# Designs tried in a protein design chat: VH-VL binders against Ribosome maturation factor RimP (rimP). Part 14

Target 1, 164 residues: Ribosome maturation factor RimP (rimP), of Thermodesulfovibrio yellowstonii (b5yjx5)
Amino acid sequence: MNIKELKDKITDYANIVGEQEGVEIVNVEIYPGGKGLTLRIFIDKEGGVTIKDCENFSRAIEAILDVEDPIKSSYTLEVSSPGIDRPLKNKKDFLRNIGRDVKITTKEKIADNTFFIGKIVDVGDDWVRIEIQETKIKGSKKKGKTELLFIPFNKIIKAQVYLG

## First folded at step 21 (VH-VL)

Design AA4 (from Y1 with heavy chain S31N)
Fold by ESMFold2, fold request of step 22:
Structure AA4 (fold): chain C 164 residues (1-164), chain A 121 residues (1-121), chain B 107 residues (1-107)
Amino acid sequence: as target 1 above (164 residues)
Amino acid sequence: QVQLVQSGAEVKKPGASVKVSCKASGYTFTNYYMHWVRQAPGQGLEWMGYINPDSGSTSYNEKFKGKATMTSDTSASTAYMELSSLRSDDTAVYYCARDRGYYDWGYFDYWGQGTTVTVSS
Amino acid sequence: DIVMTQSPSTLSASVGDRVTITCKASQSIRSYVAWYQQKPGKAPKLLISKASRLESGVPSRFSGSGSGTEFTLTISSLQPDDFATYFCQQSYSTPLTFGQGTKLEIK
């Protein structure tokens, strides 16, 4: 079984367990490490993932892996929450972060800028709308006023939660 | 000069389908969302949804999901809206409208002339 | 959905009058309102964006104001060309919604 096929299979198991445990699967990674393969599964949920959530998910996925035995070598399992540096890529990612500040780099200039910091206020099927302080907008006539900026997902190079 | 030219009026029977076209000129077609708005006889305006011609992504007002299908042909700078399983209450004028985007999203600065679709038994 | 309610539904006025049309949103939409003019058999025409920004080529007798939930379109001196139906529209969130329209008629 190649790595691609194994990753797909593990992702399927992870999604089943995620539904059972009330968490979403953000990513699955498989690569060589330690005494065999390293399997990393990133989980998330509304309100944030607790250590107990990770423990419960790990126990449940290990049970399935033990029964289905898809990895013939030894392996190391790591279940964790996504890091702050994980990119926001789709509607689900942005919805999870409504109300948070985000930094976004765009493929083309919008009012002479390609880099924006603002609060996520709305998310559509293929766009995000962020609130930008007027002092961050070049050429603004009104100091201290906020503006909403609509950015299609396909115009985004990178988006990431901004901590200040 | 920006121009949106729609296909001509259609008379259809219940159960048929119709596809309305909206040909854009005078601007880069893929830089702007294209929206569709309907107006039933003697009634106000009702937003139906949009297409992002750059990606092909669409979004529909829930009222029109399953009724309307929006597509585009970027090589022809043309947006399309197809109505399926036509009923008499689909009789209306259908407009395409261009969205400015970014800081000016949701403002329809150019409109097609409208396409009248009449559904009669 | 954000409901946009216009008042009045019909307005009768004479050339030279100052007229005001109001639009109320069911929730705060900040200043994300457009106003359109529509003549019989024609497509709507954008007059005002962002509650008060006059669009290019629109006569200066048109103006818009308001924020939050209440907005107005004002024509300072009515001309024969201004007899039409006027719609407000919010651009704050989807689904985008229009007011029911205000028909401005010659007295």
Scores: ipSAE 0.764, ipTM 0.903, lowest interface PAE 0.6, mean pLDDT 89
Fold by ESMFold2, look of step 21:
Structure AA4 (fold): chain C 164 residues (1-164), chain A 121 residues (1-121), chain B 107 residues (1-107)
Amino acid sequence: as target 1 above (164 residues)
Amino acid sequence: QVQLVQSGAEVKKPGASVKVSCKASGYTFTNYYMHWVRQAPGQGLEWMGYINPDSGSTSYNEKFKGKATMTSDTSASTAYMELSSLRSDDTAVYYCARDRGYYDWGYFDYWGQGTTVTVSS
Amino acid sequence: DIVMTQSPSTLSASVGDRVTITCKASQSIRSYVAWYQQKPGKAPKLLISKASRLESGVPSRFSGSGSGTEFTLTISSLQPDDFATYFCQQSYSTPLTFGQGTKLEIK
């Protein structure tokens, strides 16, 4: 079984376990590591993933892997949540982070800028709206002025949670 | 120089479908969301939803889900809205309207002339 | 859904009068409101965006003000061409919503 077929099969198992454990499968990676393969499965859920969630998922998927035995060599299983710095790409990604600051790079200039830092205040089917501090201009403006910027997902090169 | 030109008036029987077109000119069609707004006789304006012509993504006011289908043809710079299973209370003028976007989201700076759809037996 | 409530529903005034139309939002929408003018048989025309920003080509006798939940459209010296129906509209969140309209009659 080639690596792509293995990845598809592991993803199928992961999705089954994810439904029963109440977590979403964000990504599955398989690469060489240590004495064999490393399986890296990223899980997430509404409200955030706990260490217990990762442990429960690991036990459940290991049980399936023991029975189905799809990997004949030794392997290491890693289950983790996406980091806060992982890219935000779709509606669910932005919804999970409402109220947090995000940094966004856009494909085209918007009012002379392609880079924005702001708080996620609203998310639609194909867009995010962020609250941006208006840049001071010569002639002075108060720090408290903000504007809402509507950004379609397809205009975003990269978006990540911003911690300062 | 921006223009939105809609297809002509339609008279339909209950149960039929109608597809209204909105041809854009004078700007880059894919840079702006296109919205549809309804005005029934003697009533105010109702937002129906939008299409992002750049991606084909749509979003609908819940009131019109299952009734309206919005599409676009980027090569023809044309947006479409199809109404299915027409009833007499679908009789209205239907407008396309351009959204400025970004910092100016939700402000409709250019409107089509409107398409009157009349549903009668 | 954010409800936009206009008052009055009809307004009669003479040429030269100062006229105000109010719009109240069911929740704070900051300054994300537009005003449109619609004449019979025609599409709405955008007059004001962001509560107070006068759109290009709109006569300076039109002005807008307000923030939060209460907004006004003012015509400082009413002209015969201003006979129309006026709508406020919020752009703060979807679904986008319009006020019921105010019919301005020039007597």
Scores: ipSAE 0.772, ipTM 0.906, lowest interface PAE 0.6, mean pLDDT 89
Fold by OpenDDE, look of step 21:
Structure AA4 (fold): chain C 164 residues (1-164), chain A 121 residues (1-121), chain B 107 residues (1-107)
Amino acid sequence: as target 1 above (164 residues)
Amino acid sequence: QVQLVQSGAEVKKPGASVKVSCKASGYTFTNYYMHWVRQAPGQGLEWMGYINPDSGSTSYNEKFKGKATMTSDTSASTAYMELSSLRSDDTAVYYCARDRGYYDWGYFDYWGQGTTVTVSS
Amino acid sequence: DIVMTQSPSTLSASVGDRVTITCKASQSIRSYVAWYQQKPGKAPKLLISKASRLESGVPSRFSGSGSGTEFTLTISSLQPDDFATYFCQQSYSTPLTFGQGTKLEIK
């Protein structure tokens, strides 16, 4: 089993546990650790993830891993919240961050740019609209005109909350 | 040159369905959202919804949910709109319109010629 | 939904006249307004975007102004070719909505 396949399986198990525990699976990472493989599972919950949530999830996922035994080597399990580094991937992610600044990298050039920072102002079924501040011309006190940029989700490579 | 060519006029009975086509040319079909706009006789323009031809994602005006189904064929650069359970009040000219996109999202820079759908008993 | 209230519904004018059409939004939409011209039996044509940006090929006698909730389309000197129905449209939020239209008729 290659790492990709393992990741897919772990993700599937994580999703099952997530549904049971009432948490969302944000990401699954597998990387070489000090004692075999490290599995890092990022979970989220409306209102925030508590330590207890992480503990419960960890216990539940370990139980599945013990039964299914997809990893032949020793592994370390880490469960945590994604925090501010959580990638925005879907409508729900963007909706929960309305009013926040985000940095977005696109697959294609939009007006000669592929990187954007702006405030989420609207979210549709398959798009996000962000308010972009025009680049302050060095020396001008004029509040740059803001523009709304419409970005389809499928044109986004990466999106994250931007804290400035 | 950008062109949107729609299918011809349709006359249908109540309860029937009709599928209108909009063939796009002169640009990359998948790079632009396609909207549909209705205009009843002597009335104003009404936004029905859009399709993203690249992903196939659709969004409908609540008024037309269950009434209109938007699809696209990228190989044919054609957008389709199907109207089901036709009623007399569905009688209208239906337009496809290209969205300029990005900074100009929501502006329709090119329109089809319109398709008249008449529903009569 | 954002309601676009367009006025007047009908306007009679003569060639050479200055004509003004107004559109009021039910809430602030900044400058995200378009104006369309529609002739009988034809599809609408985009004239102005972003409240004041004149589209390519549109005569300079057409102009748009406004921000927030009130917008205006102005034809400085009406030409015979300008008799048509005009629509405002907001592109600020979905669902996209149009004004009721203004029919510009020859006096």
Scores: ipSAE 0.787, ipTM 0.942, lowest interface PAE 0.5, mean pLDDT 94
Fold by OpenDDE, fold request of step 22:
Formats: structure tokens, sequence, C-alpha cells
Structure AA4 (fold): chain C 164 residues (1-164), chain A 121 residues (1-121), chain B 107 residues (1-107)
């Protein structure tokens, strides 16, 4: 079994457990670790993931892994929340973060820029609208006029929450 | 030069369907959302929805959900709007309009010439 | 939905007159308003975007102002070519909505 196939299987198991535990599977990573493979599973849920959630998920998925035994070598399981590093990829992701600042990298230049920081103010089926703060010109007390930038999802390379 | 050329006038009976086309030229078709706007005789403008030709994603005014279906053919740089189950109150001029996008999203800088759809028994 | 209430519905004026059309939004839409001119049998033409930005090729006698909920289109000196129907439109949120229009006719 190659890593890709293993990842797919692990993801399937994770999704099963996720459904049972009431958590969303955000991502599954498999990479070489100190002792064999490291399986990192990112889980999330509305309101945030607790340590207890991670523990419960870990136990549940380990039970499946013990039975199915898809990994021939030793492995380390890591379960965690994605935190602020969670990529925003779809409408649900952006909706969850309405009102928060995000950093977005676009595939093409928009007004000569490909990187934007702004507050999510609106989300559509295939777009996000962010409020861009005009760079305070040093010395101007004028509250910079904010502009709304409309960005289609398919024009986004990367988006994530930004903690200024 | 940016141009939007729509299909010709249509006369249909109630219950029928009609598909209006909007051929775009003079710009990259997939870079701009295409909106559809309706204008009943002697009435104002009414936004129907849009299509993102790049992704095929559509968004409809709730009023036109189930009535209008927007599609696009990127190879032909053409947007389509199909109206189903036509009624007399669907009689109107239908416009396609290009969205300027990004900072100017929601502004229609170029319009088709309009397609008159008449529904009569 | 954001309602755009445009007034007046009809306006009679003479060449050379200063005319003002008003559009009121049911909620704050900041400056996300466009004005269109439509002549009979023709598609609307974008005149002003962002409440006050004059589009390229539009005569300087046209101007837009306002922010929040009240917006105005002004023609400083009416020309024969200006007799048409004008529409305001908000681009702040979907569904996009238009005012009911103002027919500017010759007195």
Amino acid sequence: as target 1 above (164 residues)
Amino acid sequence: QVQLVQSGAEVKKPGASVKVSCKASGYTFTNYYMHWVRQAPGQGLEWMGYINPDSGSTSYNEKFKGKATMTSDTSASTAYMELSSLRSDDTAVYYCARDRGYYDWGYFDYWGQGTTVTVSS
Amino acid sequence: DIVMTQSPSTLSASVGDRVTITCKASQSIRSYVAWYQQKPGKAPKLLISKASRLESGVPSRFSGSGSGTEFTLTISSLQPDDFATYFCQQSYSTPLTFGQGTKLEIK
C-alpha cells in the first residue's frame, strides 16, 4: 500500500469516527516520523475542539486501526485542532469566519496585488467579500476609507485566518 | 471592444420554454461574472442572478429560482438563460450584463442589447 | 432585500435646467451605488459607480453623491441627450436591487 492509498483509508476511517464523535475531519497527513509513520489528523467542530474531543477521537480511530491494521510499520497518531492554520477553502469555511480578519492569496493580480488582508464581511456560494483597510498613511488622522473586495473562491490560492 | 450580443426576440406560448443566449467578445469570458436582468414592459430593472463562467457557479434571485436556469459555454464565450413554464408575466426584455468584478463587483459596465420575450396565448 | 426607493418617478425639465434624482436605501449600503441611464429600446448605460465615480466617457455635467442611505444623481445643465430614464442600483449585497426609475422628460 502506498502512502496515497493509506491516506485515503485513514481518511475514510477518520470520517467514520468523526461522524460518531461529532467532529469534522479537516485534514489527514501522513509523513515519515521518528518511529515509522506519523499520522496527523486534524479535527474540528462548531465551538472548537476540546482536548477531550481529541482524546475520544484518538481512542476511537486507534481501535479501528488496530482491527484493520492498515499500517505495517510502527506509527504515531496525532490528533489536533487545526487552529488558525486551518485553510479556508469553501463557503462553510468562510462563513464560519465572518467578522474575522483573513489573509488571502489570489491566483491573479487584483489591482496589482495578489495578497490581501481584510475582514470577511459577506460570503456567497462561490465568493467571499472582505473589507480592506486602507493603509493608514503615517500622520493622517483620517480614518482610512475601507473598501470591499469581492473574491471568487476559484481565484484564491490560499486563505486563512489572520491574527494581526 | 467589449461586446455582448444577445439572441433575437422570442414569442412563446404559455407553458413553453425559451433559451436566450449572450455572446461575449472583446474580453476574457471566464474572468467576469455574467448577470441577467429583466425588465417588464414599462417597469424597472430586476436582477435575476449571475453565473461565474469560470466555475459554472450560479446564484439566483429567489424570485427566479425554478424559473431561470443560467449556463455558459466557455468555448463559445456565451452565456445562456433558460426560462421554463413561461407565463404572461414573464413577458419582458432580458439583458445580460457583465460584472466589473473585484472592487467593483455588482457594477454592470457592459450590457447586451436585450432580448424581448413575449408570452401570449 | 435592500429596497431602493427612487424619486421622483417622473421629472419634467427644460434644457439647461439643473435636475436632481434621489435614491434612498432601506439600509446602509455605504457607497455601493450605481446610476444607469436608459433610453427607449436600449440597454442601460452605467454612468456612475461607487456613488460618485463618473464613468469614462460620461459628461461632467453628471455627478453622484451620497453615502449610507441617501444618494443623489445630479445633472448640472440638462442637455437634449439627457432625456431618458435613470436607475439607481445597490451593489452592497445580494440580491442586487434597482430603484424603480426616474423618467426624465422634456417640459
Scores: ipSAE 0.800, ipTM 0.961, lowest interface PAE 0.5, mean pLDDT 94

Design AA4 (from Y1 with heavy chain S31N)
Fold by ESMFold2, fold request of step 22:
Structure AA4 (fold): chain C 164 residues (1-164), chain A 121 residues (1-121), chain B 107 residues (1-107)
Amino acid sequence: as target 1 above (164 residues)
Amino acid sequence: QVQLVQSGAEVKKPGASVKVSCKASGYTFTNYYMHWVRQAPGQGLEWMGYINPDSGSTSYNEKFKGKATMTSDTSASTAYMELSSLRSDDTAVYYCARDRGYYDWGYFDYWGQGTTVTVSS
Amino acid sequence: DIVMTQSPSTLSASVGDRVTITCKASQSIRSYVAWYQQKPGKAPKLLISKASRLESGVPSRFSGSGSGTEFTLTISSLQPDDFATYFCQQSYSTPLTFGQGTKLEIK
């Protein structure tokens, strides 16, 4: 079976397990590595993926792989969350990160700033709303203790999780 | 001077459709979300949804999904709302309203004069 | 959905009176409240944003206060032009919602 067909089959298994385990499948990758193949599955969920989530997913997907036996060579299974440095681009990306701090660069100035750090508190069909704290405001005047800033997706140059 | 001018009153039969227009002037049309708000006779105000004229993105109050379709023509600085499969309980005044956005999102600083849609047999 | 409950539904008052209209949100909306005035046959007019920010061109006899779940609109000395229906509205989350309105009538 070629790598494309194998990836599709593994993705199908992963989506089934993801629904069962309450996680989303972000990506499936298959590479040559070590003694055989490296199978890498990226999972995510609202509030972030825990070690237990990865362990539960790994056990469930391995059980299916043991029964269906789609990979004839040896393989290594890796289950992880997406990298923190990946940009947030669409509604799903922002929804996955509700409650996390994000750094956002905008196409135009908003109250004399184009760069913002804040916690994602709400996400709509075409916008994100972030809570800006006084210690996370870069170069802007305070408008009180905290403020909510509504940013349309089409005004965002780049958005990324911020660890501080 | 910011101004929103809506199309004239409409009388329709059940099952028909209507398309209400809202022509904006005095500001850059694509810089502001346009919302639609309904007011049934003798009743309060009800938010229907919005369009972002810059991207064409829309969002609807769940109550009006499948009933209302919001569009815009940026070259004409005009927003539209179409109501389909009209029923008698769609009789209301329909307003367009401009949203300030950003830190002031959801505050409607300018309103159209309203368009009365009457649905009767 | 955030329910906005206004009180009273109808208020009778005389020119010169101090009047207060109250709006209660079903959950905290911080200070994300607007107040609108609507006269018969006319579109609503924004009076107050962010619970207490007086809009340009609105007379200083209008004021707003509150945070969290309780908000008030106050007219310090009622004028003939102030007899209208008043609505609160939350801008905290979608769907945006209005109070049911308070009709301010001449006594």
Scores: ipSAE 0.770, ipTM 0.905, lowest interface PAE 0.6, mean pLDDT 89
Fold by OpenDDE, fold request of step 22:
Structure AA4 (fold): chain C 164 residues (1-164), chain A 121 residues (1-121), chain B 107 residues (1-107)
Amino acid sequence: as target 1 above (164 residues)
Amino acid sequence: QVQLVQSGAEVKKPGASVKVSCKASGYTFTNYYMHWVRQAPGQGLEWMGYINPDSGSTSYNEKFKGKATMTSDTSASTAYMELSSLRSDDTAVYYCARDRGYYDWGYFDYWGQGTTVTVSS
Amino acid sequence: DIVMTQSPSTLSASVGDRVTITCKASQSIRSYVAWYQQKPGKAPKLLISKASRLESGVPSRFSGSGSGTEFTLTISSLQPDDFATYFCQQSYSTPLTFGQGTKLEIK
């Protein structure tokens, strides 16, 4: 079994556990560690993931791993939230972050800009509307004139939560 | 020049369906949301909903959910709106309208000429 | 839904008159208001966006003002071509909503 195959299996197990625990599997990473393989599973849910959620998930997936024994060597399991670096890609992602500031880079210029920082105020099936705080200025906390910017998802290169 | 050309007037009986077309030209069809607006005789304008021709995503005014179905054909640069189970109170002029988008989302800068749908027994 | 209450429903005026149409929103919509002109048998035409931004090609006698919940469309000196029905519209949130319209007719 190669790493890719293992990752796929782990992802499958993670998804099963995720469904049971009511959490979303954001990502699964497998990489060599000092004591064998490290399995890092990123989970999320509406309202945020708690430490207890991580613990419960860890226990559940370990139980499956013990039974299925897909890993030939020793491994370390790490379960955590994706943090603020999680890309926002779809309606669910944006909905989860309504009221938060996000930074968005667009594929095309909008009013001569491609980078926006604003608060998510509304979300549709394929769009997000943000209240612009500032454009392309790092380190500035301007609370001046605000405008609502409507951005279709397909016009976004990347988006993530922004902590000014 | 931007143009929206709608299909011709329709006369239907109650219970029937009608599909109105809106052909867009003079701009990239998929870059702009297309809205539909209804105007009953002697009445004001009613927003029905919109379609994103690029994704096919739609959003309907609650009032018209189940009544109107919006679709688009990107190859033909044409938006469609089908009205089902027609009733007399569906008699109206129906407009397609282009949304400016971005900072000006919700502003309709170009309109079709309108399509009159008459429902009579 | 945001209700746009437009007044008056009908307005009779003469050429050269200053006329004002009012639109009141049921809640604050900031400056996200458009005004349209519609002539009989024609589609609406966008006159003003963002409450006060005059669209290209629209005569300067048209102006828009207001923010929050109260908005006005003003024609400083009414011309024969201005007799039509006018509609306000909010673009603040869905569903998008229009005022009832104001029919501006010749006195």
Scores: ipSAE 0.796, ipTM 0.961, lowest interface PAE 0.4, mean pLDDT 94

